# VH-VL binders against Collagen alpha-1(XVI) chain (COL16A1): the designs that were tried, part 23

Target 1, 182 residues: Collagen alpha-1(XVI) chain (COL16A1), of Homo sapiens (Human) (q07092r50to231)
Amino acid sequence: GFNLIHRLSLMKTSAIKKIRNPKGPLILRLGAAPVTQPTRRVFPRGLPEEFALVLTLLLKKHTHQKTWYLFQVTDANGYPQISLEVNSQERSLELRAQGQDGDFVSCIFPVPQLFDLRWHKLMLSVAGRVASVHVDCSSASSQPLGPRRPMRPVGHVFLGLDAEQGKPVSFDLQQVHIYCDP
Below, E stands for the ipSAE of ESMFold2; O stands for the ipSAE of OpenDDE; V2 stands for 0.75 times the mean of E and O plus 0.25 times the DockQ between their complexes.

## First folded at step 12 (VH-VL)

Design U61 (framework fv_umesolerbart; at its last look DockQ between E and O 0.07; V2 from the best seeds 0.00; counts 0 for: pae O 5.9 > 2, placed apart)
Fold by ESMFold2, look of step 12:
Structure U61 (fold): chain C 182 residues (1-182), chain A 120 residues (1-120), chain B 107 residues (1-107)
Amino acid sequence: as target 1 above (182 residues)
Amino acid sequence: EVQLVESGGDLVQPGGSLRLSCAASGFTFSNYWMNWVRQAPGKGLEWVSFIYSRGSYTYYADSVKGRFTISRDNAKKSLYLQMTSLRAEDTAVYYCARTYSLGRYPFDYWGQGTLVTVSS
Amino acid sequence: EIVMTQSPATLSVSPGERATLSCRASQSVSNYLAWYQQKPGQAPRRLIYGASNRATGIPARFSGSGSGTEFTLTISSLQSEDFAIYYCQQYDNLPYTFGGGTKVEIK
């Protein structure tokens, strides 16, 4: 798998605060600067049709009234190719991807447990015509997903964007990986 | 072909109420955030309100907050603006406009507008 | 709220000549700026987004530049169909705000 902490150069970004955690992995405090890199640096051959995205994260109270993109990959025109949107009011995730027939395909996952101000491990997997979300070991859901357009490696990858104002979103991160062979 | 068609504009007295509609076609309506933007005769453009693609979040410009209510019906592919306590300054052509999301995405399609006239 | 100031209010330009329209923001909007064209009796149409990216179907004679607080729309060879009012809009911070417009008159 791809370690996105390395591929997004998070350790080399001085504006991102690194917090020692004696009881676990290093904590990266996001929100002070944009987290973005050209897709060609993160996924040189594009994001595969089947993949898993795994994060260990802490959502903060300041984000609990926001709609924002936890993860987004754009195309050359700046439009999203794929995005994982956090809807804090509904306490849900929405996966949206460009469909083969010119509009977006999507599915929605309830995740109320993410909003308790504690650390969680979140996994999104996309395999075949199904997407699923797992939170820790205590919650999972699967949804059908329509046929997707292949992801083109010509845009940018983003981690943490406010959907209303397009600004960096404050949250804490310990781990973010993509596995390309689910 | 993406199409947005506004309706419901009318002549109303100050203090009156009016409901505007916007019918959408040619795209998956529930994928997009929807907005109302108005233009007073001979004047510039003013953003009025937006609604999230699934209806859970709304936002209003200060000039209309408390008087206007935006809503949508995704099954009917329709956007609405319920206007109350209308004032002469609300006289304008009202456009519906869509975005994928706010922030980094400006309005990509606009309707042709519907005229609201508030006069005593 | 971010105030967008356009200049000039009216610009008279001969067909085939260059037109330059200015837009200034009261605070930085990064590159989150759009330009719209509005012809008489029509709704606005998006020309430019992200300060410099042409929307699909917009002729190459339209170009945008700038970042931060100062932005420019250039029409490199004015055509008779370019007679219109042009608006800039910031979409960096709510509420979204528009400039007052520049009317381009073909001389």
Scores: ipSAE 0.322, ipTM 0.730, lowest interface PAE 4.0, mean pLDDT 87
Fold by OpenDDE, look of step 12:
Structure U61 (fold): chain C 182 residues (1-182), chain A 120 residues (1-120), chain B 107 residues (1-107)
Amino acid sequence: as target 1 above (182 residues)
Amino acid sequence: EVQLVESGGDLVQPGGSLRLSCAASGFTFSNYWMNWVRQAPGKGLEWVSFIYSRGSYTYYADSVKGRFTISRDNAKKSLYLQMTSLRAEDTAVYYCARTYSLGRYPFDYWGQGTLVTVSS
Amino acid sequence: EIVMTQSPATLSVSPGERATLSCRASQSVSNYLAWYQQKPGQAPRRLIYGASNRATGIPARFSGSGSGTEFTLTISSLQSEDFAIYYCQQYDNLPYTFGGGTKVEIK
């Protein structure tokens, strides 16, 4: 798999505070600077039809009123190819991707457990026409997903992006990985 | 203050061509996707086209596809709509409207519109 | 395309009264629904986005509700400046589509 902490150069970003965690891995406090890299550097071959995005994160109180992109890949023109959106008001996640015909395909996952100001493991699994979300191995939901256009290694990858203003969103991160089908 | 100002509306004959412009100010134009929306006299609103923040990636309503071309110049903070093969049903006030994230937010700012009249 | 249907076409309301406007989608648009206000000779103004979020600068008397296929715009106490045409719009799928509008007029 891919360690996005490394591929997004989070450790090399001075504006990102690194906090020692006596109970586990290092904590990265995002929100002070944009988290983005060219897709060609992060995913030079794009994303396969089947992959899993795994995060260990803590959503903060001030984020509970916002809608933002936890993860997004854009094309060369800034248009989203694939995105995982956090709807804090509905306490849900929405996966959106470009469909083969140019329309969006999407599915929504209720995840109220992410909004309790605690650390959680979040896994998004995309396998063909099915997308699944797992939180802390205690809850899981699966939704059908329409056929997607293959993600092209163009544009940029983002973490924690405000959907309207393009500003960084504040949240804490310990882990972010993408696993592909072998 | 965000401001959008349309221009170029005119009276043209069927089959004619016309180019509309929209001048943007008060925001970072290159960060936003832009749209054209039209309104026939006494009728409702119809989305026409959008263009992404950069480049030439565009979408069109079926009613104008193949006839209209949306473009932008980020250096000039300008949006354009080249209309060809105009029809009577294209008669409308044409608005430029701003969107930051396609499919995520609606049109948050609108110009005052420019009138296009297609008549023989 | 997703067809948006607004009702009623015309709503007569007295100042100070509550106005309730309906918008229906031919298929689910989740919460990707916006409301606009348009006065004669003016461009539309965004009132609500995400079905229930009031835009910046919009008075508290305006509220939106609903999800999926059924949506409502409520004006709790109609003011003189609120007499206008109101449009709903889905932005879930292309092409973006608007309702036919509801004209709110003085009773």
Scores: ipSAE 0.020, ipTM 0.623, lowest interface PAE 5.9, mean pLDDT 91
ESMFold2 (binder alone), look of step 12: mean pLDDT 92; pTM 0.932

## First folded at step 14 (VH-VL; framework fv_nepuvibart)

Design N71 (from N62 with heavy chain S53R; at its last look DockQ between E and O 0.84; V2 from the best seeds 0.00; counts 0 for: pae E 2.3 > 2)
Fold by OpenDDE, look of step 14:
Structure N71 (fold): chain C 182 residues (1-182), chain A 119 residues (1-119), chain B 107 residues (1-107)
Amino acid sequence: as target 1 above (182 residues)
Amino acid sequence: QVQLVESGGGLVKPGGSLRLSCAASGFTFSNYWMSWIRQAPGKGLEWVSYIYRRGSYTYYADSVKGRFTISRDNAKSSLYLQMNSLRAEDTAVYYCARTYSGRYPFDYWGQGTLVTVSS
Amino acid sequence: DIQMTQSPSSLSASVGDRVTITCQASQDISNYLNWYQQKPGKAPKLLIYAASNLQTGVPSRFSGSGSGTDFTFTISGLQPEDIATYYCQQYDNLPYTFGGGTKVEIK
């Protein structure tokens, strides 16, 4: 798998505050600066066709007012290829990806439990025509996903990006990994 | 083929109301943000309003805030603009336009519908 | 609000000529700039996005460049069908704003 903390150079980003957690892993406080890296650096072989994105995160109160991309990959022209969007008002996640016909395919996951100002483990699994979201050990949801266009290897990866004004979104992070889904 | 078709324009008196519609086809409507953009006769373009994919969020230019309401019906692949308290300066061709989300281009526009506010 | 200053307001050129239009933003908008073409009596059409990316289906004679505050739109080899008003538009921040437009005519 890929440790995006390292691949996105989060530890080397001075604007990201590192908070010692005596009860667990280091806490990274995002929001002070944009988090982005070239796709080729993050995924030298491209984003796998089937994958699982795993995050341990805490959504903050002020984040609840935004629609933002928790995770996004764009192409060389900056056009989106795949996005995991957070809708704070609906308290849901939406996975969007370019479809084979040039349109976008998407699925929505209600995840109200993410918005309780506590730490949660979020897992997005994309396997074939199915996307699934797991929150901690108590919630799982699967949705159909239309056929996707293969990911173009050149572009940028974003973490925590506001959808309206492109500002960094504030939230705390302990873990962010992508695993290949066999 | 992506298509946007506006309707509902016409002549209205100052202080009156009008409701514009935009019918979308050729794409999954609910996957896109939608905007209204207007153009006064012989003038340039002015962004009017923005609506999230499922209508949860709306944005307005200061010039129309409090008077106009953008909405959508994804089941009908339709975008709407309710215009109240219309003013002469609201006279314009009103275009609906598609975009992936905020901070992305308006990649498709409708043909526009003319709204004339005059006594 | 971000002001977009577009120049010139109008120009006339011959077929085959190189046409250049400029757009200046009141603040740094990175590359969040679009160029649209609006032919008489028609709706605007996206030509260039992200300052320099050609929209699908748009002829290669159209191009854009720039970043930050200064942007340039170019038609390399003006054609009769290019008679239109061209607009720049920033989509860096709300409210999104357009330049005043440049009317392009053929001599």
Scores: ipSAE 0.835, ipTM 0.932, lowest interface PAE 0.7, mean pLDDT 94
Fold by ESMFold2, look of step 14:
Structure N71 (fold): chain C 182 residues (1-182), chain A 119 residues (1-119), chain B 107 residues (1-107)
Amino acid sequence: as target 1 above (182 residues)
Amino acid sequence: QVQLVESGGGLVKPGGSLRLSCAASGFTFSNYWMSWIRQAPGKGLEWVSYIYRRGSYTYYADSVKGRFTISRDNAKSSLYLQMNSLRAEDTAVYYCARTYSGRYPFDYWGQGTLVTVSS
Amino acid sequence: DIQMTQSPSSLSASVGDRVTITCQASQDISNYLNWYQQKPGKAPKLLIYAASNLQTGVPSRFSGSGSGTDFTFTISGLQPEDIATYYCQQYDNLPYTFGGGTKVEIK
């Protein structure tokens, strides 16, 4: 797997606060600086058709009124190739990707539990024509997903980006990985 | 081919109301934020409002807050602008336009519909 | 609100000339600036986004540059069909705001 904490240089970014937790993992407090790297640096061979994205995160109340990208990869023109969007009003995650037919394909996962101001482990799995979301050990959902264009190693990878204003979004993170064989 | 067609413009007295519509075709309407932009006769462009892909977030210019309501019906691929308490300053051609989200350009525009507010 | 100051308000040039239009923002907008072309009685058409990216289908004689507060739009060889008013627009922050426009004519 790909450890995105290392691939996005989060430990080397001084503006990101690192909180030592004597009874648990290190906490990264995001939001003070942009989290972005060129896609070629993060995924030099692109992202395969099937993968899993795993995060351990804490959403904050101030994100309650906005839509933002938890994870996004853009193309060379700055348009998303793939994104996982948090919709705070709907309390949902939306996976969106460029479709093989030139428009976007998407599916939506209700995740009201994610917005309770507590730590959660979130897994997104994308496999063939199906995507699924797991939150902790206690819930899972699957949705059909239309045919996708392969992700190319161009553009930039973002973590925690406001969809309306393009600013960094505050949230806390303990883990973020991508597994290429889910 | 992407097409946006506005309708519902006309002459209205100050204090009156008018509802604009924008019919979309040639693309998946629910994939895009939609916006209203206006242009007073012989003048420049002014952004008025835009709305999230599923309608849950709306944004307005200060000049229209509380008087205008943007809405959409994704099943009909249609965008709306309800304009209340109209003023002479609201006289303009009203364009609908699409964008991917707030950090993206308005890449397709309709031809506009004229709203005239006069006594 | 971010004020966009566009210069000149009008210009006249010959076919084949290089035309330059400038736009200044009242605060740093990074590269979140678009250029639109509007012909009389028509809707604006997107030419340039993110300060320098050419929209699909737009002729390569159009270009843009700049970052921060100062932006430039160039037509490298003016053609008769380029007679229009050109507008810059920032999209860094709400409300989105437009420059006052530059009317381009052939002499």
Scores: ipSAE 0.543, ipTM 0.820, lowest interface PAE 2.3, mean pLDDT 89
ESMFold2 (binder alone), look of step 14: mean pLDDT 94; pTM 0.953

Design N72 (from N62 with heavy chain T99E; at its last look DockQ between E and O 0.07; V2 from the best seeds 0.00; counts 0 for: pae O 9.4 > 2, placed apart)
Fold by ESMFold2, look of step 14:
Formats: structure tokens, C-alpha cells, sequence
Structure N72 (fold): chain C 182 residues (1-182), chain A 119 residues (1-119), chain B 107 residues (1-107)
């Protein structure tokens, strides 16, 4: 698996506060600076058709954050290849990915539990024609997902990007990993 | 093939109302934010409003705020613009257009529908 | 609101000529600038996005460059079918705004 804290150079980004946590993992406070790296650095061979994205995160009050990319990979022209989007008003996640026919394929996961101002472990699993979201290893939602185009190792990876304003989004992070699942 | 077809334009007196429709086909409508853009005769383009892909948020240009209401029906792949309290300066061809989300290009446009506000 | 100043307002050129249109934003918009072509009686068509990227299916004679506040659109060999009005558009901040347009004609 890939540790995205290292691949996105979060520890080396001085504007990202590192908060000592005597009762658990280090806390990275995001929002002061953009979190982005070239896709070729993060995923030199792209993402396989099957993968899992795991985050341990704390969402803050987002009364003015309507849709933002928790995770996004663009192509070389800045157009999206895959996006995991937070809709704070509907308290949901939306996965959109390039489909094999050139249009996007998508599914929506209700996740109201993420918005209680507490730490949560979120897992997105993508396998075949199904995507699933688990919160805290117990709350699960599975949705059909159409056939996807392979993600190419071009463009940029983003973590925490406001879809309307294009600015970094504030949230706290302890873990972000990608696992490749056969 | 991506298609956007506007309808509902026509002649209306100042203070009147009109509802525009935009029928979408050839793509998954619910994947995209939708906008209305207008062009007064012989003039340039003015962005009017957008709506999020799932309808949860809308935004309006100041010139139409409080008078126009954008909405969508994803089950019918349709976008709407309710225009109330129309003024002469609202006379324009109205286009619908799609974008992936905010801060992405309008990659497909409809052919437009003419709204004329005149006494 | 971000003001988009586009020049010239019109131009006339011969087939095969190099045509250049400029667009200036009233504040830094990074590379969030599109170029559209609008033929008479038709809707605008996206040609260039993110300042320099060709939309799929657009001929390579069209190009764009620039970042920040100053942007340039170029047709490297004008063809008869390129008679149109061309618009720049910023999409960095709401409200999205367009330049005043450049009408391109063949002499």
C-alpha cells in the first residue's frame, strides 16, 4: 500500500501544523496550504481497477463548504480522472470516475456519521462494478459503479480542495493510505 | 451524443414571468453542474446561474438574484429557469451549459432560446 | 467581479494569416481561463480550457497561452470556417465573467 502522508509530503510542508497527540497518532491540521503532488510521483503506474482508500479524519464545521474534493486525481490538463467529493449539506460522499465510454460513472454514499465533529476511520473500496464506503468498520454502504477507464499516472493528486473556490479545505488527518486489492 | 435543448422562450411584457427548460441527453445528467448563460442581441455573454449536480446548492449573478430560480429534475434529465419580474434588460438568448463542477469549463452548450421582454 | 478586457474588438485577416487575440483579467486568475468560438446564430463552442489546453476535436491551429492576468489566443493559419466571434472567460471566481468578444473576419 501507499502511505499518502509520505507521498504527498505532508510532513515536509511547513504550513501544515503537526499536533502532538499523547494518546494517539500525530494530527496533521490541513487547510493552510494546498495539498497536491504530481500523480507520477504518487502513483507512478496509476491506480489499479481495484483499490481501497483509507483515511482517519476529523471534519470540522463546514457551514460554507458545499462540495469539496476529499481526494482527487486530475489528468495533465487538470480535468478529473477520479474524485471523492464531500457534500456537507447533504452529508454524503460522491465518487465520480471516468467511465470506459468517456462519460463519468458515479455513486453516492450517505455518511451523516462523519459530520459529528469526532474522529472517524473512513474506507472507500472500489472493486469491479461495486464501490463501498465503511465508517468506523461498522457502517457500510455499497453502490453499483459502472465500468471505469484505467487511471493514468498523469496530472496531479489533491487532498482537501474546495470545488467552488479552489482553496484548501480545513480538516484534521491522522492517516491516509491507498491499498491495491487484486 | 451530448445534446442540450432549450425551450420556453418567447415574448413577455415587463413584470411578467417565463419558465425555461433544458432537456439533456447522451450523458449522465446527474454527474454535472448546470448553468444558464445569456446573450443580449448584439452583445456579449453573461453567466446567470448554476446548480450543483444533485441540486443541493445554487448561485445567481447579482443582476437576477431574487427574481430567477434555477432548478433541476435529475430523473427527467431536465434543467429549469423560472424567471419572474422580468425587465427589458433580461432580453437575451438563454443557453444552458454543463460543467463537471465549479471551476471547470462549459464543454457543451445548447443552441439557446430567445426571451424578449417588451411592452 | 473580475473584469475581462479582450482586444481587439474586431479584426480582418487573410486566409493563412496568424491571428492573435489578447485577454486581460483585472486580478490574478492563475490559468482558469477558457476560450470559446461563436459562429453567427450558434451557441459558443469550447476551444481552449485552462489557458492552453485544446478541447478534444479542436484543430491544432488553435492555441492559447498565458497565466495570471495576461492571456493570448492564436490561430496559426486562419481558415474560412474560422469566421466567428471569440470570447475569453475566467472561471477562477464567481461570478464567472467573459471578455467583450473579438469578431474575426476574412478580408
Amino acid sequence: as target 1 above (182 residues)
Amino acid sequence: QVQLVESGGGLVKPGGSLRLSCAASGFTFSNYWMSWIRQAPGKGLEWVSYIYSRGSYTYYADSVKGRFTISRDNAKSSLYLQMNSLRAEDTAVYYCAREYSGRYPFDYWGQGTLVTVSS
Amino acid sequence: DIQMTQSPSSLSASVGDRVTITCQASQDISNYLNWYQQKPGKAPKLLIYAASNLQTGVPSRFSGSGSGTDFTFTISGLQPEDIATYYCQQYDNLPYTFGGGTKVEIK
Scores: ipSAE 0.493, ipTM 0.826, lowest interface PAE 3.0, mean pLDDT 90
Fold by OpenDDE, look of step 14:
Parts: structure tokens; sequence; C-alpha cells
Structure N72 (fold): chain C 182 residues (1-182), chain A 119 residues (1-119), chain B 107 residues (1-107)
């Protein structure tokens, strides 16, 4: 798998505050600067066809009115190849990816439990024609996902990007990993 | 056809301010990141700033950070550069250019507008 | 910042000649490099993007190659209308940076 904290150079970003966490990993406070890297540096071989994205995060109160990309990979033109969008109004996640026919394929996961101002472990699993979301150990949801266009290692990877303003979104992070399905 | 037309250049004294405009046409303006690039007389090209296609996310070269402000009005298909605290070294032709993203070629440029900062 | 070293700074060649310009990046920029042509008193024009892709409408005598740190721009059969200054530009990382330019003249 990939530790995106390292691959996105979060620890080397001065604008990201590092907070000691007596209960676990260091807390990274995002929002002060854009979190982005060329895809080729993050995923030199591209994003795996089947993967799991795991985050330990705390969503801030001021984001509860926003729609933003928690995770996004764009192409060379800046268009999304794959996105995990947070709809704070609906309290849901939407996985979006480019379909084989050019249109987006997507699925939506209600995740109201993420919006309680506490730490949560969020897991997105994409395997074949099924996407699943797990929040902590208390909830899991699986949705069908249409056929996707293969991801190419072009463009950029983003973490915490406002969909409308393109600015960084404030939230706290302890962990962000991509795991590859064998 | 894609067109970018800069305006607002002129002579200004050091410490002065100037606001440049770029009028875009022939394409969906709101779909493109936009940049300002400048060229001092007889010199090379220097990237100045860009702005997100749909919002106000901006980035600036260190040479202009804190003094220049890039903005856009997608309803008017217009890009702006507010230049404050101008210095002699800001003297240049200023070009607006479009890009598909924050990291893509400048495939269309305006004709440029000359800014001269001189006492 | 990524430095782009362009060579030569100027050259003079005859009509029909093969012209080669090089650009070296201070770090690996993959193929995130553009080439522009700027004629006197005009705005730059994109000729090549992503190191080797010819921009639409650009004559086929123009080409680009390279990846990583070393890049080459070529004019196969220099024409009088090609008198201009040519620039490379990286867009791998911010700030975007340009080469110093190469002034191409006809003998």
Amino acid sequence: as target 1 above (182 residues)
Amino acid sequence: QVQLVESGGGLVKPGGSLRLSCAASGFTFSNYWMSWIRQAPGKGLEWVSYIYSRGSYTYYADSVKGRFTISRDNAKSSLYLQMNSLRAEDTAVYYCAREYSGRYPFDYWGQGTLVTVSS
Amino acid sequence: DIQMTQSPSSLSASVGDRVTITCQASQDISNYLNWYQQKPGKAPKLLIYAASNLQTGVPSRFSGSGSGTDFTFTISGLQPEDIATYYCQQYDNLPYTFGGGTKVEIK
C-alpha cells in the first residue's frame, strides 16, 4: 500500500500544523494550504484498479455546509478521474469515477456518523463493480459501481479540496493510506 | 474562436497601483484556470499568478506575493490583476493565458498590456 | 524552484536548416514541458505541449522530445517566418518557470 501522508509530503508542508496526539498518531491539521501532488509522484504506476482508501479523520464543524473532495485524482486537463466527495448537507459520500463510455459512474453512501465532530476511521473499498464504505466498526454500506475507465498516472492528486472555490478544506487527519487488492 | 484581450496597462509611479483586465471570449471561461504571465522589456517570461476555474483559489510568484491579487468574474468572462505597491521591476508586458488546469500548458494568450513603473 | 536552462541563447541558421534547441530542468519534470514561439512584438504561442505533442495548427516541421531533465526542440527545415524567440516552460511544479529563451535568426 501507499502512505499518502508521505507521498503527499504532508509532513514537509510547513503550513500543515502537526499536533501531538497522546492517543495515537500525530494529528495533521489541514486547510491552511493546498494538498496536492502530481499523480506520477503519488501513484507512479497509477491508482490500482482495485483498492481501499483508509483515512482517520475528523471533520470540522465549518465544513458541514460544504461540498468538497476528500480525495480526488484528476487527469491532465484537470477533470476528475476519481473522486470521493463529501456532501456535508446530505451527510453522505459520493464516489465518482470516469466510466468507460465517458460519463461518470458513481455511488452514494450515507454517512451521518462522520459529522459528529469526532475522530473516525473511514474506509472506501473499490473492487470490481462494487464500492463499499466502512465507518469505524459500526457501519458498512456497499453499492454497485459501473465499469470504470482505467486510471492513468497523469494529472494531480488532491486531498481536501473545495469543489466550488478550489481552496483547501479544513479538517484533521491522522492517517491516509491506499491499499491494493491482490 | 478563443480570444483573450488584456487592458489596463499604463504608466504608474513606484508605489502606485494598477488594475489589469482580461476579457475572454470564444470559450467557456469558467472551465479554465487562468494565469498572468509577464515579460520585462527585452527579457524572458515570468509566471505571475493563476486562479482556479470556479473559485478564488489563487497562487502567486514570490516576486508579487502580497502585492498582487488575481481575481475573476466568470459571469463576465473576465480575469483581473490588481497590482499594488508597484516597483520598477514590475515593468513588463502582462499577458493573460488560459489553461485547462493549474498544471497544463498555456494554449491561448492575450496580446498583452504594457505596465511601466517609473518615477 | 525548478530552473530551466535553455541553450543556445541565440542562433543563426539558413533557410531549410535543421535547428535544435535544448532545455534542461534542474530536476525531473517527467514530460511536463511546453515549448512556445514568440515573434517580435507578439504574444507567445504554444507549439509543443507535454514535451512532444504538437499543438493543433502548428506546422509539422516543429517537434519536441525528451523526458526527465533533458528536452529538445527541433525545427526541421527552418523557414523565414520562424524568426522568433523560443521558450521552454515546465509545469511540473509551482511556480511555473521558463527557460531563458533562444533567439532564432536567419543568415
Scores: ipSAE 0.011, ipTM 0.598, lowest interface PAE 9.4, mean pLDDT 90
ESMFold2 (binder alone), look of step 14: mean pLDDT 93; pTM 0.947

Design N73 (from N62 with light chain A50K N93S; at its last look DockQ between E and O 0.84; V2 from the best seeds 0.00; counts 0 for: pae O 4.3 > 2)
Fold by ESMFold2, look of step 14:
Structure N73 (fold): chain C 182 residues (1-182), chain A 119 residues (1-119), chain B 107 residues (1-107)
Amino acid sequence: as target 1 above (182 residues)
Amino acid sequence: QVQLVESGGGLVKPGGSLRLSCAASGFTFSNYWMSWIRQAPGKGLEWVSYIYSRGSYTYYADSVKGRFTISRDNAKSSLYLQMNSLRAEDTAVYYCARTYSGRYPFDYWGQGTLVTVSS
Amino acid sequence: DIQMTQSPSSLSASVGDRVTITCQASQDISNYLNWYQQKPGKAPKLLIYKASNLQTGVPSRFSGSGSGTDFTFTISGLQPEDIATYYCQQYDSLPYTFGGGTKVEIK
């Protein structure tokens, strides 16, 4: 798989605070610096059509009250090839991807459990015409997803980007991986 | 293919109200944030308001805050601007325009609808 | 609000000329600047976004450059169809704001 902590250079970014956790993995406190790398450096051969994105994260009480990209891969022009967007008011995730017809295809997953100020494991699975979200092995939902364009290794990968202001979003992270054949 | 068509403009006395509509077609309306931008006759462009793709968040220019309300109906692929307490300086052509989200350009605009506020 | 100062307010040039329009922001907007063309009686049309990216279907004679506070829009070989008013617009922060426009005429 793709360890995005490594591929996004999170350990090498001094502005990202690393907090020792005696009861588990190291905690990375995001929000002080942009988390972005060229897609060609993160996914040099592209991302296959089927993959899983896994995060272990903590959304804080003062996480942005608007919408923000938890994960986004852009094209060379800065438009998303694929994105996972948090809507804090609706307490939902929205997956969007470039569609075969030149417009975006999307689906929405209610995830109110993520907003309880506790650590959660979140998995997004994308396979063919279906996307699924699973939180803590206890809740899952699947949604149809329209046909997508293949993801190309152009543009940039972002983690934690405010959709309105384009600034880093504060949240805590222990794990972020992409599995290409889960 | 992408089309935005404004309607509802007209002549209104100061203090009056109008509701503008923008009908969208040729794209998935619910994927995009929508804005209203206006242009007074012979003048430049002024951004008025935006609404998030799902309607949960709005923002207004100070010149219209408290008087104008932006809304959308994604089932009907329609954007609205309720304009209350209209003033002469609100006289303009009103355009609807789409963006993917914040910090993206207005890549498609409607043809505009004229609002005239005068005695 | 971020003020956008656009210069000149109007210009006349011959077919084939190089035309340059400038735009200054009152604070650093990185590269979040668009250029639009508006022909009389028509809605604005996006030409350039993120300071230098050409919108799909826009002729390559149009270009943009700059970052921070100072931005330039260039038409490398003016054509009769380019008679229009051109606007810059920042989209770094709300409220989004436009320059005053530059009316381009053929002499």
Scores: ipSAE 0.629, ipTM 0.860, lowest interface PAE 2.0, mean pLDDT 90
Fold by OpenDDE, look of step 14:
Structure N73 (fold): chain C 182 residues (1-182), chain A 119 residues (1-119), chain B 107 residues (1-107)
Amino acid sequence: as target 1 above (182 residues)
Amino acid sequence: QVQLVESGGGLVKPGGSLRLSCAASGFTFSNYWMSWIRQAPGKGLEWVSYIYSRGSYTYYADSVKGRFTISRDNAKSSLYLQMNSLRAEDTAVYYCARTYSGRYPFDYWGQGTLVTVSS
Amino acid sequence: DIQMTQSPSSLSASVGDRVTITCQASQDISNYLNWYQQKPGKAPKLLIYKASNLQTGVPSRFSGSGSGTDFTFTISGLQPEDIATYYCQQYDSLPYTFGGGTKVEIK
């Protein structure tokens, strides 16, 4: 797997506030600056066809009326390849990816439990034609997903990107990992 | 092939109402944000409104706020624009356009439908 | 609101000529600028996105450059079918705004 905290150089980013947590891991406060790195740096071998994205995060109250990308990979021209979108209005996540036919494949996961201003562990699993979301190991949702086009390793990876204006979104992070086998 | 077809335009008196429709085909409509953009006769382009792919997350230009309402029916692959309290300055060809999300280009446009507001 | 100043408002050139249109933003919009082509009686068509990226299916004679506040659209070798009005558009922030347009004609 990949530790995206390291791959995205979050610890080396001065604009990201590091908060000591006496009760647990270090807290990274995102939102002060864009979090992005070239895809080839983050995923030099590309994103595996089957993977799991795991985050330990706290969504902030001020984002409750916004739509934004928690995780996104774009191509060389800035067009999205894969996105995990947060719909704060509907309290849901949407996984989007380029389909084999050039259109987009998508699935939605209701996750109201993420919006209680507490820490949560979020896991997105993509395996074949099924995508699943797990929150705190207490709830799980699975949705069908259309066939995806393999992700091109050229582009950029983003965390916390506003879907409307492309500005950084504020949220707290403790963990972010990609696993090759969900 | 991506297609967008607007309808519902016509002549209306000031203060009147009109509802425009945009029928989409050739792509998964529910995966894309949609916008209305208008063009007054012999004039340039003006963004009017757009709506998120899911739900009712909407934005409006100040010129139409409180008067226009954008909506969509993903089951019917249709976009709508309810226009109330119409003014002469609302006279324009109204285009529906597709975009992946906010801060992305309008990659496909309909042929437009003419709305004329006149006494 | 971000103002987009497009120049010139109109131009006439010969077939094969190099045509240049400029667009200036009232503030830094990075490279979030599109160029559209609108032929008479038709809807706008996206030609260039993100300042310099050619949209799929668009002839290579069309190009764009620039970043920040100053942008340029170029037709290298004007063709008869290029008669149209061209518009720049920023999509850096809402409300999205367009330039005034440039009407391109053939001499």
Scores: ipSAE 0.020, ipTM 0.681, lowest interface PAE 4.3, mean pLDDT 91
ESMFold2 (binder alone), look of step 14: mean pLDDT 94; pTM 0.955

